# Miniprotein binders against q89ai5: the designs that were tried, part 25

Target 1, 221 residues: q89ai5
Amino acid sequence: MLKTILAFDTSMSVCSISLLHKNRKYNIQKECRNNHTLYLLPMIHEILKKNHVSLNEINIIATSKGPGSFSGVRIALAVAQGISLGLNLPHVISLSTILIMAEQVWNNHKISKVLAIITVNKTSVYWIQYSRNFHGLWIKKSKAIILNLSKALEKILSLKKQWALVGNGWDKFPKNILKKIFITNITFPNSKYIISLISANSIYQKKEVLHKIIPIYLNER
Short names: E, the ipSAE of ESMFold2; O, the ipSAE of OpenDDE; V2, 0.75 times the mean of E and O plus 0.25 times the DockQ between their complexes.

## First folded at step 17 (miniprotein)

Design o4 (at its last look DockQ between E and O 0.94; V2 from the best seeds 0.85)
Fold by ESMFold2, look of step 17:
Structure o4 (fold): chain B 221 residues (1-221), chain A 85 residues (1-85)
Amino acid sequence: as target 1 above (221 residues)
Amino acid sequence: SDELQRLADRVEELKQKIEQLLQRIAEGEISPEIRDEIRQLVQLIRDLLQELQRLGSPDLTTLASEVMILKVLIYALEWALEAQS
């Protein structure tokens, strides 16, 4: 049986839906800002209808769990819960938005060292580093931590190796100080790279019961 | 303040009804009553959203956001159940 995977992300300003069906990959995305609840279900309807796939043909649901906006992460998880329960698929794949963006870096640039700097508020950023091994597995190379801007700059200046940067936090720093950083302009996850991660290593195919998924929020309500 | 509290209580009741329905479906309950309960929840969600829009108060933004999240959950569930029938 071939896998039919519905993947989606609403953790940041862009909503993205991806479908793997009969070994073909499809993707749509839309800028939704704070309108995730208005766009997510219609976009899922659209990608299924356009590609002649019925909802009941889906056998794997995959979504992001953050880090991301408080409402955006919860909207994706809520839709995953509703669809999975109605299709009797009680286990879903959930992946970090950082890994989704990191896999896009690998896809676009074949770079295996990724630094994520994501805006939390006006004075702080989320920071984490990952490195991809030869088996397609992303390995943490730092703790996930929230830093004020001065501490984040201090860490940037102390970097010994070159890192590809993802996230929207780079605008807070002088560009010519960022010599150790390749700015990729990947500032939000695209769900097509959820499917890429699942294909790259079987560890990313692990399913979880939805109520055991711990979301990661960048901001408070 | 009393109006905010009354709406907050209605949202909490909605959350409880939804949680109990999801538990019953997860445990395998199959009945025509499930579809009727979903229709009633959809109408309750619509009524709450209309009331929140009518009041339009900044104080109610958090409640409206919560109801919208419950809305997409229930709409997704309804759609998936219909696809299985």
Scores: ipSAE 0.806, ipTM 0.918, lowest interface PAE 0.4, mean pLDDT 87
Fold by OpenDDE base, look of step 17:
Structure o4 (fold): chain B 221 residues (1-221), chain A 85 residues (1-85)
Amino acid sequence: as target 1 above (221 residues)
Amino acid sequence: SDELQRLADRVEELKQKIEQLLQRIAEGEISPEIRDEIRQLVQLIRDLLQELQRLGSPDLTTLASEVMILKVLIYALEWALEAQS
């Protein structure tokens, strides 16, 4: 049975919505800044309407669980909760924003080593590394850590292999140092890669009870 | 401020009402009463947002954001329930 998947993300500044229906993929996105609550539901409505899909045809809801902005991550989870509960879908799929961005790196550049550096505040960045194995699985190569800029710079310089960089934290570093890293300019997760991940490997099809999803925030309220 | 505390208390009350409703739905309650309660919550959210907007204080930005998240949750729920009817 062909599954209809609704995937969306608001963890960063962009509302990204994707739909898989009858083996066709659709995607819309908009820069929302801090107004995700105004755009997310209308955009979901738009993508469904445009493709003649009823809301009740959705079999799977998928979103990110962060890392992301405090409000952004919560908005996506709130909508996932509302829709899933109303459709009597007991579970949703929640993926790391870093996995979603890493999958984009693979899709666009065929690079299997992804470094995420995301700005937390003026002096600190979020740091995590993933590597794609031959089965297409993204494996953490480091624990998520918050680093000051100096320590982050030191770690960049100590990298032995080429890494593709995702996130928005790169602009805090000298340009000369960034030559050691492939800058992808991927600064937000695109929801189409949620569908890609889910479709590619059953490990990403893990359904979670919504109230058990632990969101990851880059900042506090 | 006393006003900030009052509004914070109202937001917390709203949150509790929503959580209770969500739990009932999760337990399989589908009734006209649930729909009525959703409508009431929508109204409470609107009223609270209007009040927050009227006051226009930067100190209320966090509360406004919380209410907006609750709003989108309830609207998503309402939309989905309607789609199943």
Scores: ipSAE 0.860, ipTM 0.938, lowest interface PAE 0.4, mean pLDDT 92
ESMFold2 (binder alone), look of step 17: mean pLDDT 75; pTM 0.669
ESMFold2, look of step 21: ipSAE 0.774; ipTM 0.908
ESMFold2 (binder alone), look of step 21: mean pLDDT 78; pTM 0.707
OpenDDE base, look of step 21: ipSAE 0.855; ipTM 0.935

Design o5 (at its last look DockQ between E and O 0.92; V2 from the best seeds 0.85)
Fold by OpenDDE base, look of step 17:
Structure o5 (fold): chain B 221 residues (1-221), chain A 85 residues (1-85)
Amino acid sequence: as target 1 above (221 residues)
Amino acid sequence: SDELQRLADRVEELKQKIEQLLQRIAEGEISPEIRDEIRQLVQLIRDLLQELQRLGSPDLTTLLSEVMILKILIQALEWALEAQS
């Protein structure tokens, strides 16, 4: 049976919505800044309506669980909760925003080593590394850590292999140092790669009870 | 401020009501009463948002954001329930 998947993300500044229906994938996105609550449901409505899919045809809801903005991550999870509960879908798929961005790196550049650097505040960045194995699985190569800029710079300089950089934290570093890493300009997760991950490997099809999803925030209120 | 505390208490009360409703739905309750309660919550959210927006204080930004998240949650739920009817 063909699955209808609704995937969306609001973890960063962009509302990204994707739909898989009858083996066709659709995607819309908009820069929402801090207004995700105004755009997310209308955009979901738009993508469903445009493709003649009813909300009740959705079999799988998928979103990110962060890392992301405090509000952004919570908005996506709130909508996932509301829709899943209303549709009597007991589980939601939640993926790391870093995995979603890493999958985009693979899709666009065929690079298997992804470094995420995301700005946390004026002096600190979030740091994590993933590597794609031959089975298409993204494996953590480091624990997620928050680093000051100097330590982050030191770590960049110590990188032995080429890494593709995702996130917005790169602008905190001198341009000459960034020559050691491949800058992808991927600064937000595109929900179409949620579907790609889910479709590619059963590991990413892990359904979670929504109230058990632990969100990852880059900042606190 | 006393006003901030009052509003924070109202937001917490709203949150608790929503959590209770969500739990009932999760347990399989589908009834006209659930729909009525959703409508009531929508109204409470609207009223609270109007008050928060009217006051326009920077100190209320966090509360406003919390209520907006609750709003979108309830809207998503309501939309999904309607789609199943």
Scores: ipSAE 0.870, ipTM 0.942, lowest interface PAE 0.4, mean pLDDT 92
Fold by ESMFold2, look of step 17:
Structure o5 (fold): chain B 221 residues (1-221), chain A 85 residues (1-85)
Amino acid sequence: as target 1 above (221 residues)
Amino acid sequence: SDELQRLADRVEELKQKIEQLLQRIAEGEISPEIRDEIRQLVQLIRDLLQELQRLGSPDLTTLLSEVMILKILIQALEWALEAQS
């Protein structure tokens, strides 16, 4: 059976939908800010209709689970739950937004060391490091932690290796840190890299019962 | 307030009713009653949204968001069930 994958992400300000069908990839995205519920289902309808795919042809549903906005992550999971149950596909693929952005770095630059810095509030950022092995797996190289800006700068200056940066938190730091940091301008996930992850290694094809998925929120409300 | 608590209780009851329906579908229940129950849930959601918007209080923003998430879940489910019929 050929895989037909519907993937989507609403964890941050951009809504993105991707479809893999008959080995062709399609992607649409839109700036949604806090209007994810207004745009997500119409965008899924749009990508399916324009590409002549009916909903019942989907055999894999994949979405992000965070980190991201409280409402945005829950909206994506709710749509995944509704579609998957209605199609009798009660298991879904869920992936970290960090891995989705990291895979974009690999796709665009062939860089295997990624540092994610994501703004939490005025004075703090979310920090995590990953490295891609030769099997296409992203391995944690730090703990996920929330740091104030001063401590994050200290960590940047203490880096022993060069890292590609993703996330929206890097513009709060002095530009002279570029020696250890390649700034990629990847500040939000794009769902087409969910499909790339699934293709890169079978471990990312692991399906979960939706209620067992533990979402990761950057904020509450 | 009493109004906020009564609306919160109604939303919680809606959530429980939806969770029970989803569990029955996950267990393989197939019946015309499922479509009738979905139609009733859609109407209940519509009524709750109308009341929440009429009141328009900033204190209700979280509750409104919760109902919107339930709405999109049910819309997605209804669409997927229709696609299989």
Scores: ipSAE 0.807, ipTM 0.922, lowest interface PAE 0.4, mean pLDDT 86
ESMFold2 (binder alone), look of step 17: mean pLDDT 80; pTM 0.742
ESMFold2, look of step 21: ipSAE 0.780; ipTM 0.909
ESMFold2 (binder alone), look of step 21: mean pLDDT 80; pTM 0.745
OpenDDE base, look of step 21: ipSAE 0.864; ipTM 0.939

Design o6 (at its last look DockQ between E and O 0.86; V2 from the best seeds 0.84)
Fold by ESMFold2, look of step 17:
Structure o6 (fold): chain B 221 residues (1-221), chain A 85 residues (1-85)
Amino acid sequence: as target 1 above (221 residues)
Amino acid sequence: SDELQRLADRVEELKQKIEQLLQRIAEGEISPEIRDEIRQLVQLIRDLLQELQRLGSPDLTELLSEVMILRVLIQALEWALEAQS
């Protein structure tokens, strides 16, 4: 029994679409900035048409629920809702933006400790730490919190272990201070790693009713 | 202003109509009337976007964004329903 998974993310500046069909994986990305509503559906159409997959062949819809921009997270959930209802798939997979980036770290570097720092505004960042266990499950190692830059720096300096850094907030700190942690170039999620998460542990295959999905916005503390 | 409030009320009415339609579809309603309602919603969205874009006021940016999200939801729904037929 083959899964056909359509996965996408618009929570940050990049629109990414991924398709798993007959054990083959496809991915496209585009810098969308504030134009996610213009690009998301055409990109989904493009990946399906190019790979000769019709929309009704999709068994599983998966998307990010944030953290991310207010409009960007809502756009992804709106498209997921429309497609899922039209296909009689009222349940979808929704995953944290942080876990998507963390899984990319694991796939690229085999590092199991991830610190996410994401810009909230000029003077503050979103902070959360995760560690991957040997079953492929990402476990929170800190609370999700918004910190001013001074407090975030104190927390960085107090780290006793090496962490892979994801997100776009690290550019607010001098590189010489950050060299005690592993800096990645992963500043936004790629939906390719939604499919990777689903494959890594059955907990990530849990489906939810769309109207009960609670979005996570960057303004949350 | 009074114009902003009237547009906000129209957007809220649109949201209510869409929410009611989505609920009926989620509960399993399958009928030709669903396709007619979607066509009517598409037209309401077009008219509202045209008015919001014509006015072009910075104060309307939030309403415009809301309607654009509703448009992509309805477009996705319409596409998926057609794929099932």
Scores: ipSAE 0.793, ipTM 0.919, lowest interface PAE 0.5, mean pLDDT 86
Fold by OpenDDE base, look of step 17:
Structure o6 (fold): chain B 221 residues (1-221), chain A 85 residues (1-85)
Amino acid sequence: as target 1 above (221 residues)
Amino acid sequence: SDELQRLADRVEELKQKIEQLLQRIAEGEISPEIRDEIRQLVQLIRDLLQELQRLGSPDLTELLSEVMILRVLIQALEWALEAQS
């Protein structure tokens, strides 16, 4: 049976919505800044309506669980909760925003080594590394850490092999560092890659009870 | 401020009501009463948002954000329930 998947993300500044229906994939996105609560449901409505899909045809809801903004991550989870409960869907798929961005790197550039650097505050960045194995699985190569800019710079300089950079933290570093890493300009997760991940490997189809999803925030309120 | 505390208490009360409702739905309660309670919550959210917006204080930004998240949750739930009817 063909699955209808609704995937969305609001973890960063962008509302990204994707729909898989009858093996066709659709995507819309908008820069929402801090107004995700105003745009997310209308955008979901738009993508469903445009493709003649009823809300009740959705079999799978998928979103990110962060890392992301405090409000952004919570908005996506709140909508996932509301829709899943209303549709009597027992589980939601939640993926790391970094995983979603890493999948985009693979799709666009065929690079298997992804470094995420995301600004946390004026002096600190979030740091994590993933590597794609031959089975298409993204394996965490480092524990997520918060680094000051100096330590982050040191770590960049010590990197072995070429890494593709995702996130917005690169602008905090001297331009000469850009010679050591491949800048992808991927600064937010695109929900279409949630669907790609789910479709590619059963590991990413892990369904979670929504209230058990632990969100990951880059910042506190 | 006393006003901030009052509003914070109202937001917490609203949050608790929503959590209780969500738990009932998760346990399989589908009834006209659930729909009525959702409508009531929508109204409470509207009233609270209007008050928060009217006051326009920077100190209320966090409360406003919380209520906006609750709003989108309830709206999503209501929409989904309607789609199943």
Scores: ipSAE 0.875, ipTM 0.945, lowest interface PAE 0.4, mean pLDDT 92
ESMFold2 (binder alone), look of step 17: mean pLDDT 81; pTM 0.756

## First folded at step 18 (miniprotein)

Design i1 (at its last look DockQ between E and O 0.78; V2 from the best seeds 0.00; counts 0 for: unsure alone 69.462 < 70, SAP 70.101 > 70, end hemmed in, 7.5% free)
Fold by ESMFold2, look of step 18:
Structure i1 (fold): chain B 221 residues (1-221), chain A 107 residues (1-107)
Amino acid sequence: as target 1 above (221 residues)
Amino acid sequence: SPLIAEDLRMLKEALRKLGDPEAEELQRLADRVEELAQKIEQLLQRIAEGEISPEIRDEIRQLVQLIRDLLQELQRLGSPDLTTLLSAVEILKVLIQALEWALEAQS
């Protein structure tokens, strides 16, 4: 079947919607900060209307599952659940926010080693490392962990070169440390790279029963 | 829904331990949000099992009204202690809005 994919992310301060239809890719973004519920559905309406695609033409729904803001990740999953059920699509694709940003690094720079640092609060960051193999799969190279800034700095200083940094947490560190690693301008996910992941390897096309998906949050409880 | 269930359980336990009249009112609101979430979950399961009928649309309309009533009450109270409940209701709202839109597109 010809794929028509609706992909979206509201895990951080920027909301993004992407549509693949008849091999054409469309993307819109907006800074929504904490107003994800005000923007997500209207933006989905907008991208479909502007490109003359009816909602019932969607046969794949894909979204992020985190890590990200408490409400933002849950809002994306809730919208995905509502649309998928109403369209009789019992499963959705859900992908880590980190993989979405990592695929953007590959797309922009052809760099296969990514360090994600995402702000948790004023004194701590979320840390994870991934490496892309020759088949287009992102493989964890560290545990996902929350570190205080002192420990994160120590870990950055011990890294070998060639890691590209993504996420919004790198502004917490002295700028001279950041010159030891490749700095990207990728501080939030963009849903167009959900479509890139799905196209890169069939493993990212694995569908899940959406109401069983547990979001990954930046703040531990 | 698992999206909000843990937050609601934690909030209700904290409110029971606190026990003052303000906490009792907030606990009643939390119970209404939990009841709403349960009604929505049951509706979603029936739709997933293939039930599509005019009764479903009446139930959605009722749920939309319950959501409006809860949001109005939460906004009227305006307490910073209500953030968990407001977030939960907003999540349920967008779920139902998305479902209603998708069902209309299929009709």
Scores: ipSAE 0.785, ipTM 0.884, lowest interface PAE 0.4, mean pLDDT 85
Fold by OpenDDE base, look of step 18:
Structure i1 (fold): chain B 221 residues (1-221), chain A 107 residues (1-107)
Amino acid sequence: as target 1 above (221 residues)
Amino acid sequence: SPLIAEDLRMLKEALRKLGDPEAEELQRLADRVEELAQKIEQLLQRIAEGEISPEIRDEIRQLVQLIRDLLQELQRLGSPDLTTLLSAVEILKVLIQALEWALEAQS
């Protein structure tokens, strides 16, 4: 049986919804800022309706677990919980927002080294590095850390190889320094790459009980 | 959600420390949100255990109404200090709405 996958993300400023049904992929997204609760369910309804898919045809629900905004991550998880429970789907797939963005880098640029810099606050950024191996798995190359801008700059300058930059934190750095990294302009996770990850490797198909998912927040509520 | 409950407890504690009349009102609202969250958690557990009945659907409808009422009250007050509570209730709302929609799709 062909899997019907509903994937969505609200971890940042964008509501991104994707649907895999009968081997066709669909995607819609909208800038929601802080109003994800107003748009997420209607957008899911829209993508299903437009493609003549019933909600009960969904076999897999997939979302991110952050890193992201407190509310954004929780909204996605809440919707995933509600839908999965109502559909009697005991498990959901949760992926790191960084993996989702990294997969987009691979898709668009075929770059295997991804640096994520995401704004935490006015003076600090979230920093993590991933590298894609030959099996298509994204391997963490550094521990996730929060850095002040000065330390982040130092670390950028110390990079020996070219990294593709994802996240929204890049605008805080001087352009001359950013010449050492490839700016992808990927600032949010696109849910279509959740489906790509799930489809590419069984490791990303790991189903989790939702209450056991450990979300990653960049800020407090 | 255990996460929601924890955050609400932390919020309640923070509000208690303010010690002013506004804080008391906020505390009452926080208590209502906590109660709502607990009811939702209990409902979710029952559904997870396989309870699907007209009674469950009625309870969902009641919870939706409680959420609406609480949101209206929070919005009416319009205090920046209510932002966290408002966000909490909005998350509960979207959870219950998603659940309701999914259950309806199965019927």
Scores: ipSAE 0.803, ipTM 0.917, lowest interface PAE 0.5, mean pLDDT 89
ESMFold2 (binder alone), look of step 18: mean pLDDT 69; pTM 0.646

Design i2 (at its last look DockQ between E and O 0.72; V2 from the best seeds 0.00; counts 0 for: pTM E .721 < .8, other shape alone 2.647 > 2.5, unsure alone 64.905 < 70)
Fold by ESMFold2, look of step 18:
Structure i2 (fold): chain B 221 residues (1-221), chain A 107 residues (1-107)
Amino acid sequence: as target 1 above (221 residues)
Amino acid sequence: SPLIAEALRMLKEALRKLGDPEAEELQRLADRVEELVQKIEQLLQRIAEGEISPEIRDEIRQLVQLIRDLLQELQRLGSPDLTTLLSEVEILKVLIQALEWALEAQS
C-alpha cells in the first residue's frame, strides 16, 4: 500500500539523499567535492536511522543517471546496484539530472521553460532545453549537445523566449547577456525532486534493470 | 554488470598508458584487479540467481579485505597515472559495502 522510496544523487559536487516513507518526505545533503564514496552510504544510514526506517523497508530505489561527473554518476549507480541486489529489488528508477533540476525550477518558481548549461571542460558546455507540459512531463526542446563557449554564446543570443537557467556553466558568459535569462542558481540536482518527479507523472515511475541503464557522462579528459 | 565491465576497461587503458608491460609490479597489480573483478562478477551473479548462504557473507568479507589491500598498494605506488584505477577500486568498494549492508538488513 504505502511506498517507501529511497532516492539519491551524487552526479555533481553535492551528495543528496531523500526518503519518502508513510507519505512523509525527508532530505539531507552535503558538499562532497570529490569524496562521494566517503559520504553516500553514511548519509543513507543517517537518513534512515534518524527517521526510524530500516533498510529492508525500502521498496523503491531511485537515483540519477547523469549527465554528471564520470565517477559521481557511477557511484550512485553502484550503491543502487548493491542495495537493490541485497534487498532483492531487481528494478530501479533512474532519472536525468536535468529533469531533477528542472523540477526544482517548477517547484520554486512555477517556470516551465528550462535551459541547462553544464561545464564539460574549460572550453565547452553541455546544452539542453526542456519545457514542462500540463501533465508534469518535461519535453525536450533541443538536442543534448556539447558546444564550445563561442557557439553557446551565439545560441544564448538567439533565444526568443525567456528560459530559467540551471547548471554550473553560466559563469563562463558575460553578465549583461544573462539578464534575459532567469538565473536560478540551481547548479546541482537535489534528490528531493526525484520524488517530486515520480509524483508528478507516472512516466517517471518506470523501473529499469540496472544493467540496461545507460549512464550519461559529461565528456572530459 | 556495466560497472564491472567498465572497471576492466579502465584497468587495461591505465596499463597501456604506463607503457611498461614487463614490469612485475604492474603485472601483479593487473592480475589482482582482474581477480577482484571476476570474484565480484561471480558473486553478484550468484546472488541475483537467488543464492543465499553463509559462504556468500564470508566471500563479501574477503572481497572487502582484497579491496583494502589493493587501495593500499595503489597508494604505495603513488603514480598519478594510477588515479583512475584507484577511483575504480573505490567504486567497487561502495558497491560491495552497499550489498553487504542490504544482505544484513534482510537476515
Scores: ipSAE 0.764, ipTM 0.886, lowest interface PAE 0.4, mean pLDDT 84
Fold by OpenDDE base, look of step 18:
Structure i2 (fold): chain B 221 residues (1-221), chain A 107 residues (1-107)
Amino acid sequence: as target 1 above (221 residues)
Amino acid sequence: SPLIAEALRMLKEALRKLGDPEAEELQRLADRVEELVQKIEQLLQRIAEGEISPEIRDEIRQLVQLIRDLLQELQRLGSPDLTTLLSEVEILKVLIQALEWALEAQS
């Protein structure tokens, strides 16, 4: 039986919903800012209805586990919990938002080195590096760290290889960073790349008991 | 939810410190939210253990209504101190709504 996958993300300012059904992929997204709770379920309903898929046809629920906003990450997990429990799906797939964005970089630009810089607050950014191997797996090349803007800039300038930049923190740096890093303009995870990851490698198909998923928050509420 | 419990704790502590004449009302609301959280957690556990019945569906509908009522009241008060609580209740709302929708789809 062909898998029907519902994937969604609300970890940042955008509600992104994707559906894989009968080998067809669908995606909708909306800028929600802080109103994800108002839009997520209606958007899921919309994408299902528009494509004549019943909610009970879903075999896999997939979402991000962050890093993201405190509320955004929790909203996605809450919806995943509700749907999975109601559909008697014992597990969900949760992926890092960074992996999702990195997969988009690969898709769009065929760049295997991704640097994520995400705003934490006015003076600090989240920093992590991934590299795609020949098997299509994204491997951490650095530990996740929170850096002040000055330290982040220093680290950017010290990069010896070309990295593709994802995240929303890039606009806080001087324009000269463009000489050291490729700006992708990928500022949020698109849920269609959750499906891409799941489809590409069994490692990303790891199903987890939802209550055991450890969310990653960029900030406190 | 440990996070909600922490939020409630923080709210209660804040209210204690404020000594505001409205503190009692806010405390009552906080208590109602705590009770709601407990009911939700119990319900989710029952469903996870395989309990599916008309009674469960009725309980879900009741919880949705309780959440709506609480959200309305929290919004009415408009206190900055309630922002976290309000947001957490909104998350509970979407969780229960998602659950309700999914259960209905299985019927």
Scores: ipSAE 0.823, ipTM 0.921, lowest interface PAE 0.5, mean pLDDT 89
ESMFold2 (binder alone), look of step 18: mean pLDDT 65; pTM 0.555

